# Ledger of designs, part 43: VH-VL binders against Phosphoglycolate phosphatase

Target 1, 238 residues: Phosphoglycolate phosphatase, of Staphylothermus marinus (a3dnn7)
Amino acid sequence: MIRLAAFDIDGTLTINRSSTVLCLEAIDALRKLEKNGVIVVLVSSNALPVVVGLKKYIGLSGPAIGETGALIYYGEEEIVATTKYSAKQAYLDVLEKYNEYVYGSWQNMFRLHDYALKIRKQYLSKDNEIYSLIKEYVENKYPYIKVGYSGYAIHLTPKDTGKGKALKQIMEKHGIRREETMGVGDSIMDWEFIKETKIKVAVANADPELRRKADIVTTKPSGYGVVEIVEKILDKPP
Key: E = the ipSAE of ESMFold2; O = the ipSAE of OpenDDE; V2 = 0.75 times the mean of E and O plus 0.25 times the DockQ between their complexes.

## First folded at step 20 (VH-VL; framework fv_felzartamab)

Design g5 (from g1 with heavy chain A105P; at its last look DockQ between E and O 0.03; V2 from the best seeds 0.00; counts 0 for: pae E 12.5 > 2, placed apart)
Fold by OpenDDE, look of step 20:
Structure g5 (fold): chain C 238 residues (1-238), chain A 119 residues (1-119), chain B 107 residues (1-107)
Amino acid sequence: as target 1 above (238 residues)
Amino acid sequence: QVQLVESGGGLVQPGGSLRLSCAASGFTFDDYYMNWVRQAPGKGLEWVSEISFSGSFTYYADSVKGRFTISRDNSKNTLYLQMNSLRAEDTAVYYCAREYWNSYPFDYWGQGTLVTVSS
Amino acid sequence: DIELTQPPSVSVAPGQTARISCSGDALDKYYAYWYQQKPGQAPVLVIYEDSERPSGIPERFSGSNSGNTATLTISGTQAEDEADYYCQSADDEGTYVFGGGTKLTVL
């Protein structure tokens, strides 16, 4: 039986991967999971306040992962860092050197460990090149930082943490076995936590690589895919 | 009625190859993970391999990794085990067993097919 | 590799309680499953998720898991319960492992 389900937010719980608008049906599905005793974990690269705020207002009671796994919210007064490092200096260096191509996310004011860069609109067609450029620069200069790209933002993240690590800690804290877990995402960056779960799910419009890796690919995209998989896991064979 | 029927077992020389099949019926095949478990004569059970319901994930025991390949054809409700580079220690009754991903593993077993690797 | 250790054999008189242990570090993290196998037959699941009993399995069969040890208990053991019993669990790599098996003899 599934006792814990982890979900990415951007592109997964939204209407589609180009929107930040939540799929209301997906939210209802998550509530249904909680009602059935499943611990629902929101996983995001966003700043923790954004993730926790979302969790609260959509009526979920489970833990939340922010900053690409660097921070875990367990409750009103319990926040745990999963890293001792910060990518702040790396972030500042990137801004100084590559401000022509990228700018800082507004959320960085509220970030402690993981920092996000946005690609300027005029260079979006060269996003992979820009990502590669920044990745090479940062990872050469800062050995303790890894650089990822979700399609939404470039993330500078300490190497000693990640979405997977954070999820594993949550599982440990709640006494959840790996075999009792499901992970759902849309980005190859989500594989980091999805691979730590028994049931590995990619939504229909997920990155091709994630879809290839996943055990289940939903027929519907993003939030609608979430609805699909939730209904499936709540259904048991006779 | 749930049924699993293994076939393809037989006598093979060391270094040879053999392909086992497991025909499933009485349930929605693609809703279940499938497994191979073997039992050497007079010995205990040994898990061999698992495949997810979509076939996207495969797992192998270290003892067979690189030599055996598990696969499935959901359109035929059939599980396969391609065994290459067979060794004497691969001699066993091979069982197929189903596993519902949201339930319990190995709730139904076939009757097994005997594979004998001998010169 | 994970390992599950079972006693090679257990003997019990009819009507008495048989207990078969299964020990391994994996049992602290993953469920234990128990299978009964009679000569010339395929294994039959008798306990899943440490202590759950499948439909059709007699109530005299029960399971528990404490720490790194799972126990299969057969209360009021009957002659028909004479069989080999195997525990099974999993590891972090998604693979399964069986114990060495225990031969239960009903005296």
Scores: ipSAE 0.028, ipTM 0.600, lowest interface PAE 5.2, mean pLDDT 92
Fold by ESMFold2, look of step 20:
Structure g5 (fold): chain C 238 residues (1-238), chain A 119 residues (1-119), chain B 107 residues (1-107)
Amino acid sequence: as target 1 above (238 residues)
Amino acid sequence: QVQLVESGGGLVQPGGSLRLSCAASGFTFDDYYMNWVRQAPGKGLEWVSEISFSGSFTYYADSVKGRFTISRDNSKNTLYLQMNSLRAEDTAVYYCAREYWNSYPFDYWGQGTLVTVSS
Amino acid sequence: DIELTQPPSVSVAPGQTARISCSGDALDKYYAYWYQQKPGQAPVLVIYEDSERPSGIPERFSGSNSGNTATLTISGTQAEDEADYYCQSADDEGTYVFGGGTKLTVL
């Protein structure tokens, strides 16, 4: 029996990996999990208000994870930081040094710990090279910060936190054992939380490395893959 | 390199108490659940107790409930087992074992510490 | 309430395939894990999540779980594989349970 299901948002609950448009069928599937007593957790690198807003308007009662795991929303009086560090100084430094290649995400004004950079469109063909340069610079100068790349944004995140650590804290708080859980995502960066679950799911259009590590790869992409796996879980629980 | 080193075993009389320690190194201790598993001489493995990575939740085998207390000090990377009201049946090698999230095994074990309960 | 049942012993000739079974109702719901214990040593994880092999475990070790029975398979068994083998899973009360152990003898 699954008692907790964790989902990434962008590329997983959306219509595809390039859009922020939610797949309404996936949202309905999440609400079916909710109605069946499954704790649904949204796990995202988005700023916490974005994740909390989505969970509330979708009608989900479970906690929300924002800022790549640095913040957990349990309720209005219980927002928990999973790190004492912030990537803010590293982020401002990168903006000054690498302004030609990157700019800051609009969400950064709502962030405390994790900060995101976007590669300017004229340099997207060299995105991995730019990512590697920024990673080397930041990780050498700020040893408490890790740098990741989602294919959409470069994230600067404190090393002592992540989506997996945040999910484990939620599982502990709810008395949920790993064998009662499922994780669903589209990016290798989602492996961090998916690896902490029993049923490890990648949507059909996920990164190849994530698909290789998953227990289940859906036949449909993004949000349509979410519908597929939710139907399987509700019909044939492990 | 992951290391788990148990200590505190020894000879004790029935009804006595012992406190076992397990010093952990080579990994981020507070990211893992920790366990005690014991093995009586010539017998199989028996799970004894589990503690969550923050220490907020503890679980016990029925055979030790009310007598044993698991705890951890994440600032010292140390797991503990307080054993009270010891019985002859508690005679065993006690292993400290790390519980791996995502794969759910006891993936690293210490070498064990012997507890002998004898009059 | 739930137990895992293993045969007390299994004997194989060198190079033969050894199969060690582990039966219990928990295995329909939960993964099986396998541990090797050589005399005087701590247990070592050899199979996790029914069929996955940790880094450093020889490819001759494999596992499966079908129905309420998990099986540890050692192909091309070597003398060094002589050990006690324990399966492990969760019980329905959310705690852990070990099988009684199987002594593998390589003759």
Scores: ipSAE 0.007, ipTM 0.479, lowest interface PAE 12.5, mean pLDDT 89
ESMFold2 (binder alone), look of step 20: mean pLDDT 91; pTM 0.926

Design g6 (from g1 with light chain A90T; at its last look DockQ between E and O 0.02; V2 from the best seeds 0.00; counts 0 for: pae O 12.2 > 2, placed apart)
Fold by ESMFold2, look of step 20:
Structure g6 (fold): chain C 238 residues (1-238), chain A 119 residues (1-119), chain B 107 residues (1-107)
Amino acid sequence: as target 1 above (238 residues)
Amino acid sequence: QVQLVESGGGLVQPGGSLRLSCAASGFTFDDYYMNWVRQAPGKGLEWVSEISFSGSFTYYADSVKGRFTISRDNSKNTLYLQMNSLRAEDTAVYYCAREYWNSYAFDYWGQGTLVTVSS
Amino acid sequence: DIELTQPPSVSVAPGQTARISCSGDALDKYYAYWYQQKPGQAPVLVIYEDSERPSGIPERFSGSNSGNTATLTISGTQAEDEADYYCQSTDDEGTYVFGGGTKLTVL
């Protein structure tokens, strides 16, 4: 029996991986999980207000994970940090040094721990070179900060946190065993939390490496894949 | 610096019991899953047991399930292994190991404590 | 279920490249982790998540994972690298398993 289902947002609940438009059918599927008593957790690298706003307007009562796992929202008076460190200083340093190549995500003004940089469009053909340069610079100068690249943004994140750590803390707080969980995503960056769940799901248009690691690969992409897997889960009661 | 110090090993007869302790320092103990790993004389490493951050979830190798109990006291920064119904096959050096965040790596190990099960 | 197979020994000349393999079905899905153990000492993590090197581990240590087989590679092998090496992984059930170990001899 699944008691908790964790979902990435961008590329998973959207209509595809190149748009922020939500798949309304996927939203309805999440509401069906909620109605059936499944704790639905949104797991994202977005700033916490983005994730919390979305979960509230969908009508989900479960916790939300933002800032790549650095923050967990349990309720209006219970927001928990999973790290003592912040990438803010490293972010400001990179922004000053590499401003020709990158700029800060608009969400950074709402972040505490994890900070995102976007590669300017004219330099996207060199994105891996720019990522590697920033990674080397930051990780040498700021030993407690790791640098990741999602293909969308470069994230500077404290090494002592992540989506997997945050999800495990939620599971312990709610008394939910790994055997009672499902994780769904579209990017290899989502493996970090998906690997901590019993049922590991990749949507059809997910990164090839995530599809290889998953227990289930849906036949439909992004949000339409979410509909597919939710229907399968609700058809197989405990 | 991270330090893990095991104690409580010794000689015990088959069917006996021992309790191992692992004192942790130099890190926030509550933030980590903790493990016991053992190594029989002249043999390889064998995972024994794992415990979650708060101790709410515990896991055991089949070879020790029902006989060993892992626990932790986060107020004392101490990991425990209660070993009951000991067998000759349990003779080993027992290591306390820290599990790294978001990974299944054991990034720090204690020096180990020897448990000998013999008549 | 999960089983990791390593060769019992590998020999290499000083300055040459050593390769230690670890094979198992779980390695398609889960990462490999590598530990060095010298006589009378506790194991030391040298590679995690297939290819990541912890701080303080020399650059000559590297790792890879392809086709159910993980490989620990030591380039420019030195006498102090002589040790037992263990691979480790996990499965869907939360079980951890170590390979049988490989004794690396530097001749």
Scores: ipSAE 0.169, ipTM 0.717, lowest interface PAE 6.4, mean pLDDT 91
Fold by OpenDDE, look of step 20:
Structure g6 (fold): chain C 238 residues (1-238), chain A 119 residues (1-119), chain B 107 residues (1-107)
Amino acid sequence: as target 1 above (238 residues)
Amino acid sequence: QVQLVESGGGLVQPGGSLRLSCAASGFTFDDYYMNWVRQAPGKGLEWVSEISFSGSFTYYADSVKGRFTISRDNSKNTLYLQMNSLRAEDTAVYYCAREYWNSYAFDYWGQGTLVTVSS
Amino acid sequence: DIELTQPPSVSVAPGQTARISCSGDALDKYYAYWYQQKPGQAPVLVIYEDSERPSGIPERFSGSNSGNTATLTISGTQAEDEADYYCQSTDDEGTYVFGGGTKLTVL
């Protein structure tokens, strides 16, 4: 029996991977999970206020993971950091050196540990090259920072944390076993928390590598894939 | 499949020079950091040097700094280690090792090439 | 420079659980990696990032990290597991450091 389900937001709960518009059917599906006693966890690289705000307004009561796992929201007065480090200095250095290609996310004003960079529009066709460039620079200069690219933003994250670490802490807090969990995502960056779950799910339009690693690949993309997998697990006997 | 094949090892006198090569195949070579790790006979592993994707960044163990130079030719899928001012303590099997993606692990190793420094 | 300390040798009976420790101050901050090396062969990565297992590595291999000590655990040890095992980590300067290695003997 699934007792906990973790979902990425961008590209997973949205209409597609190129939109930030939520799939309303997917939101309804998450509400159904909670109604059936499943703990729903939103997992995101976004700033925690963005994730918590979203969670609140779509009517979910479960914990939320922000800043690529660096922060966990458990309730009104309970926020936990999963790292003691910050990528702020690395972020500032990248801005100084590579501002031709990237700019800071507006969310960085509200970030503490994980920092996000956006690729300028004129260079989007070379996003992988720019990512590689920044990754090489940052990881050479800051050994305690790891660099990831979701397709939406380049993230500088402390090495001692991650989406997986955060999810494991939530599982432990609620007494949930790994075999009682499901993880759903669209990006290879989601694998770090998905791999910590029993039912590993990639949506149809997920990164090829994630689809290869997943136990289940949905037939529908993004939020519609979420609807598909939720319906399947709710139909399974306990 | 990923293949790493070292060559260039041999016998050299103290103070001499030697150039090692590592031919890579089965993967996109310039997408990975590459490393040299050595192992003296009957001893443990010792990291020697690392080089970044394009070769823009190079790092060395203190024991070889100033004497060894790591380089790469991505057009030839080849990693190099120029070893100068060789010492007896440099005697070892030298392994070419690929860095695992987004980690500090060495996920693939060559068979190694033996370098013997002796008078 | 960081230093990683391993026991020089560990012995275990077939079917029993072998545990190899790796101690170092840096392990509180950085991940541990583990390699298996059999005589005359190159090292093989068996654990990365403290507890992750590469594809192709048997499930009996697992890793953990608590405080300043990483541990490689081999459950149901088999004769073929007899080898040298090395832990590895990094430091603030980007230097890679290996432990001294542990010879695992299966009795």
Scores: ipSAE 0.006, ipTM 0.485, lowest interface PAE 12.2, mean pLDDT 92
ESMFold2 (binder alone), look of step 20: mean pLDDT 92; pTM 0.943

Design g7 (from f5 with light chain S55E; at its last look DockQ between E and O 0.11; V2 from the best seeds 0.00; counts 0 for: pae E 17.3 > 2, placed apart)
Fold by ESMFold2, look of step 20:
Structure g7 (fold): chain C 238 residues (1-238), chain A 119 residues (1-119), chain B 107 residues (1-107)
Amino acid sequence: as target 1 above (238 residues)
Amino acid sequence: QVQLVESGGGLVQPGGSLRLSCAASGFTFSDYYMNWVRQAPGKGLEWVSEISFSGSFTYYADSVKGRFTISRDNSKNTLYLQMNSLRAEDTAVYYCAREYWNSYAFDYWGQGTLVTVSS
Amino acid sequence: DIELTQPPSVSVAPGQTARISCSGDALDKYYAYWYQQKPGQAPVLVIYEDSERPEGIPERFSGSNSGNTATLTISGTQAEDEADYYCQSADDEGTYVFGGGTKLTVL
């Protein structure tokens, strides 16, 4: 039987991969898992307060993973870091040196380890050059930090941070074995936590590479796929 | 504490069949993925097959797919490997191995049982 | 399609540091695992998840994984460390592969 189910937020619990609008049917499905005694864990790259706020307003009692696994929220006085590194120094350095081209994500004032930069609109045609400059600068000066670009934001991330590392720590703390778990996501970036679970689920509109790796690919996209898989596991328990 | 004891090895002719068993004790068997790994005489390790804790998912090396069937009986704490259409290249010591929780490592191994395919 | 390449043998004097390499494309995205096997015995896990040491494995055993190459390091090598060493990795489809093995000789 499943005792823990881990879900990505953006592109998985939303109506699609291009929106931040929550799929209300998916939220109801998470509440059904909660009511049936399943620990529901939200796993995200968002700042921890965003993830914790969502879990609380949805009505979930399980831990929350923010900052790409760098932080785990267990309760008001128990927040655990999974890395000793922070990209904060590198981020502030980049803001000072490259402020003409980039600005900080609004979430950064609530982050401890992972930091995001936005390329100013007037320079988006040169985004690859700006990304390359920042990558070379940061990675030469801060070898424990990696620089990535999603096409939307430049990310400064500790190399040892991971959604999978964080999920594994939650499972150990709660005495939950891999065979009692499910992971659901939409991006190949979610594989890191999904591979740590027994039942590996990709929603229908997930990255092709994630769909190839998953045990189950839903027939519905994003949040509607979450409804599908939750109904499947609750309808036929082990 | 943790014990894995293989049995059922022996001499068999090419094209024959053999069923290996692995008796588990000292841990909750139904919580773990289990594996078979083999080692031909004087050679290295070769992964053969994996089974999920409920038995719902099975995986096989290409060299044995369609000929070998992994199974388990959680009520008897026993892992099985049904080997059909045996070939000379299947001659090896067969180990059962427990897959470590969340690390995908093989943390406990049995002593092995020898399978010899020869006429 | 995963292939893990190890040197067939490594020799080291007692008390010196032994380094055993394992190379393969999968190692930049999947963990490396290391096993020690003494003659006539079953393998024993000595390193998991690139660099973690199971309880009961001496501190002289350490591991790393960088640039598609994993390395098992044994500092202060002792006669009892003479064995075959295998690296291993897993892939997306639940398939596992072992390296060809390295015979460590302590002379």
Scores: ipSAE 0.000, ipTM 0.424, lowest interface PAE 17.3, mean pLDDT 88
Fold by OpenDDE, look of step 20:
Structure g7 (fold): chain C 238 residues (1-238), chain A 119 residues (1-119), chain B 107 residues (1-107)
Amino acid sequence: as target 1 above (238 residues)
Amino acid sequence: QVQLVESGGGLVQPGGSLRLSCAASGFTFSDYYMNWVRQAPGKGLEWVSEISFSGSFTYYADSVKGRFTISRDNSKNTLYLQMNSLRAEDTAVYYCAREYWNSYAFDYWGQGTLVTVSS
Amino acid sequence: DIELTQPPSVSVAPGQTARISCSGDALDKYYAYWYQQKPGQAPVLVIYEDSERPEGIPERFSGSNSGNTATLTISGTQAEDEADYYCQSADDEGTYVFGGGTKLTVL
C-alpha cells in the first residue's frame, strides 16, 4: 500500500507545463490522498517559502521540499538543510559572465543553497545551448555544484543534495519504505526523486525521457494526469 | 578526505560467523547510505547489502538474505556486517562503499577485507 | 532480478578509443554506473547516471545509454586505463547489480 506520494509542482500540479495556474482538480486529489492517510510531499526547485506557502494554502499537511532538495520543511519551525554548501557565488559569477543570456530569478532573494537562472526571452529558442554553456562553465569552476535545467529555469545546486536525497530523508523520518511510495512528475529533473519511489509516474506531457523511465504514464497532462493517477491509486491501492 | 577502512576479515569454517567493520572518516557518516560489496577471488563485483542514513531500512542480496545483517553506529562512524551461516561461496574480499549523493553509485570504497570460508 | 552483460575483454591501442558495452533490459529504465578496478585495488567510480563524470575523473571517460545498452567510452586511451571495468545498476527493490566485468587491455 502506498503510504507516501511525492509530487512535483511546476508542470505537474498545474493545468499545463506552460502555466503556473494550479489544476484545482489535482489539488482536490492531493487532499483526498491525505484523507486516506497518505503523506503527500510537494517537491520543487522553487524557494522553500513558495513551496511552503503553496502547501499551506492548498490545505496539505505533509512535508515540503524546496530548492531542489536543499531544504526540507517538516512543519512549523522545523526546517532542515540537506547541504552544507551554497551556489550563491556560482550564481553571481554566471550573472557577471552571461547576463546577456540569463537573469536571476526573483526567488533568489529567498534562496540559501540552490539558485535559479532564467533565460531571456530572445534566447529561449537556444535554451539548450545556453544551458550547456552555463553548465560547462559552472561545473568546471565549481566542482561542488551541479547544473540542471527544468525547462523553466537553470538551477545551480550543491552536489551533496538533491530531490532524491531529500525524499529519502523524509521517508526514513516517517518510517516509510521505498516500496510504499509513489512519485509523480513532468520533467527529467524530477527523476532524481521519482526514481526513489516504487511507483514511478510521468504525466502525459512529461519529458520524453521521463516518460520512458516511468512505470506509468498518465493519459492526461499535468494536473489532470495527477487526478488520473490518484484516482487509480485510491481505487486500487497497490 | 573520505576514508573507509574495513576490518574483521579472516579464515572461518563453513557454518561459522564473522563480523566485519568499516570505519568511516572525512565526511558526515550519517548523511549517507552505506553498502557492502564483495568480490570472490578472480571474480566480479557483487552487491551484498545496503543500509539507510539512520539504519532504519536495510536491504540484502538474495544470496545473503537471512544470513547476513547490516548495521551501523553513527556515533562511532562505523558500518557493520554480521555474517552467519557462512558458506564457501561467501569467500571474497568485502568492501564497504558509500552511496553517492542523490544517486545509486558507490563513490568511495574501502580497501576491502578478505573473508575466507574453508574447512 | 536484473542482469547486466558485458564483453569479457576489450583491446585497444594507445591513443585509440575504447568502448565497453553493458546490456540489460533494466537499462532502458534505470541509470548505468561504471567502475574501474585495477589489480589489487578497490573499484573507482568513473561514470554515474549514464553519463555524469565524478570529480577527478579524466574527461576522456564518458558514458552513454541508448535503449537497453550503456556504453563506457574512453577516448585517447592511455596505458594507465588498463583495468577491469564494471557496469552497475539498481532496481526498485533497493538492490544493486553489477555486470560481469570487462578487462580492458591497452596494447
Scores: ipSAE 0.490, ipTM 0.828, lowest interface PAE 1.5, mean pLDDT 94
ESMFold2 (binder alone), look of step 20: mean pLDDT 92; pTM 0.944

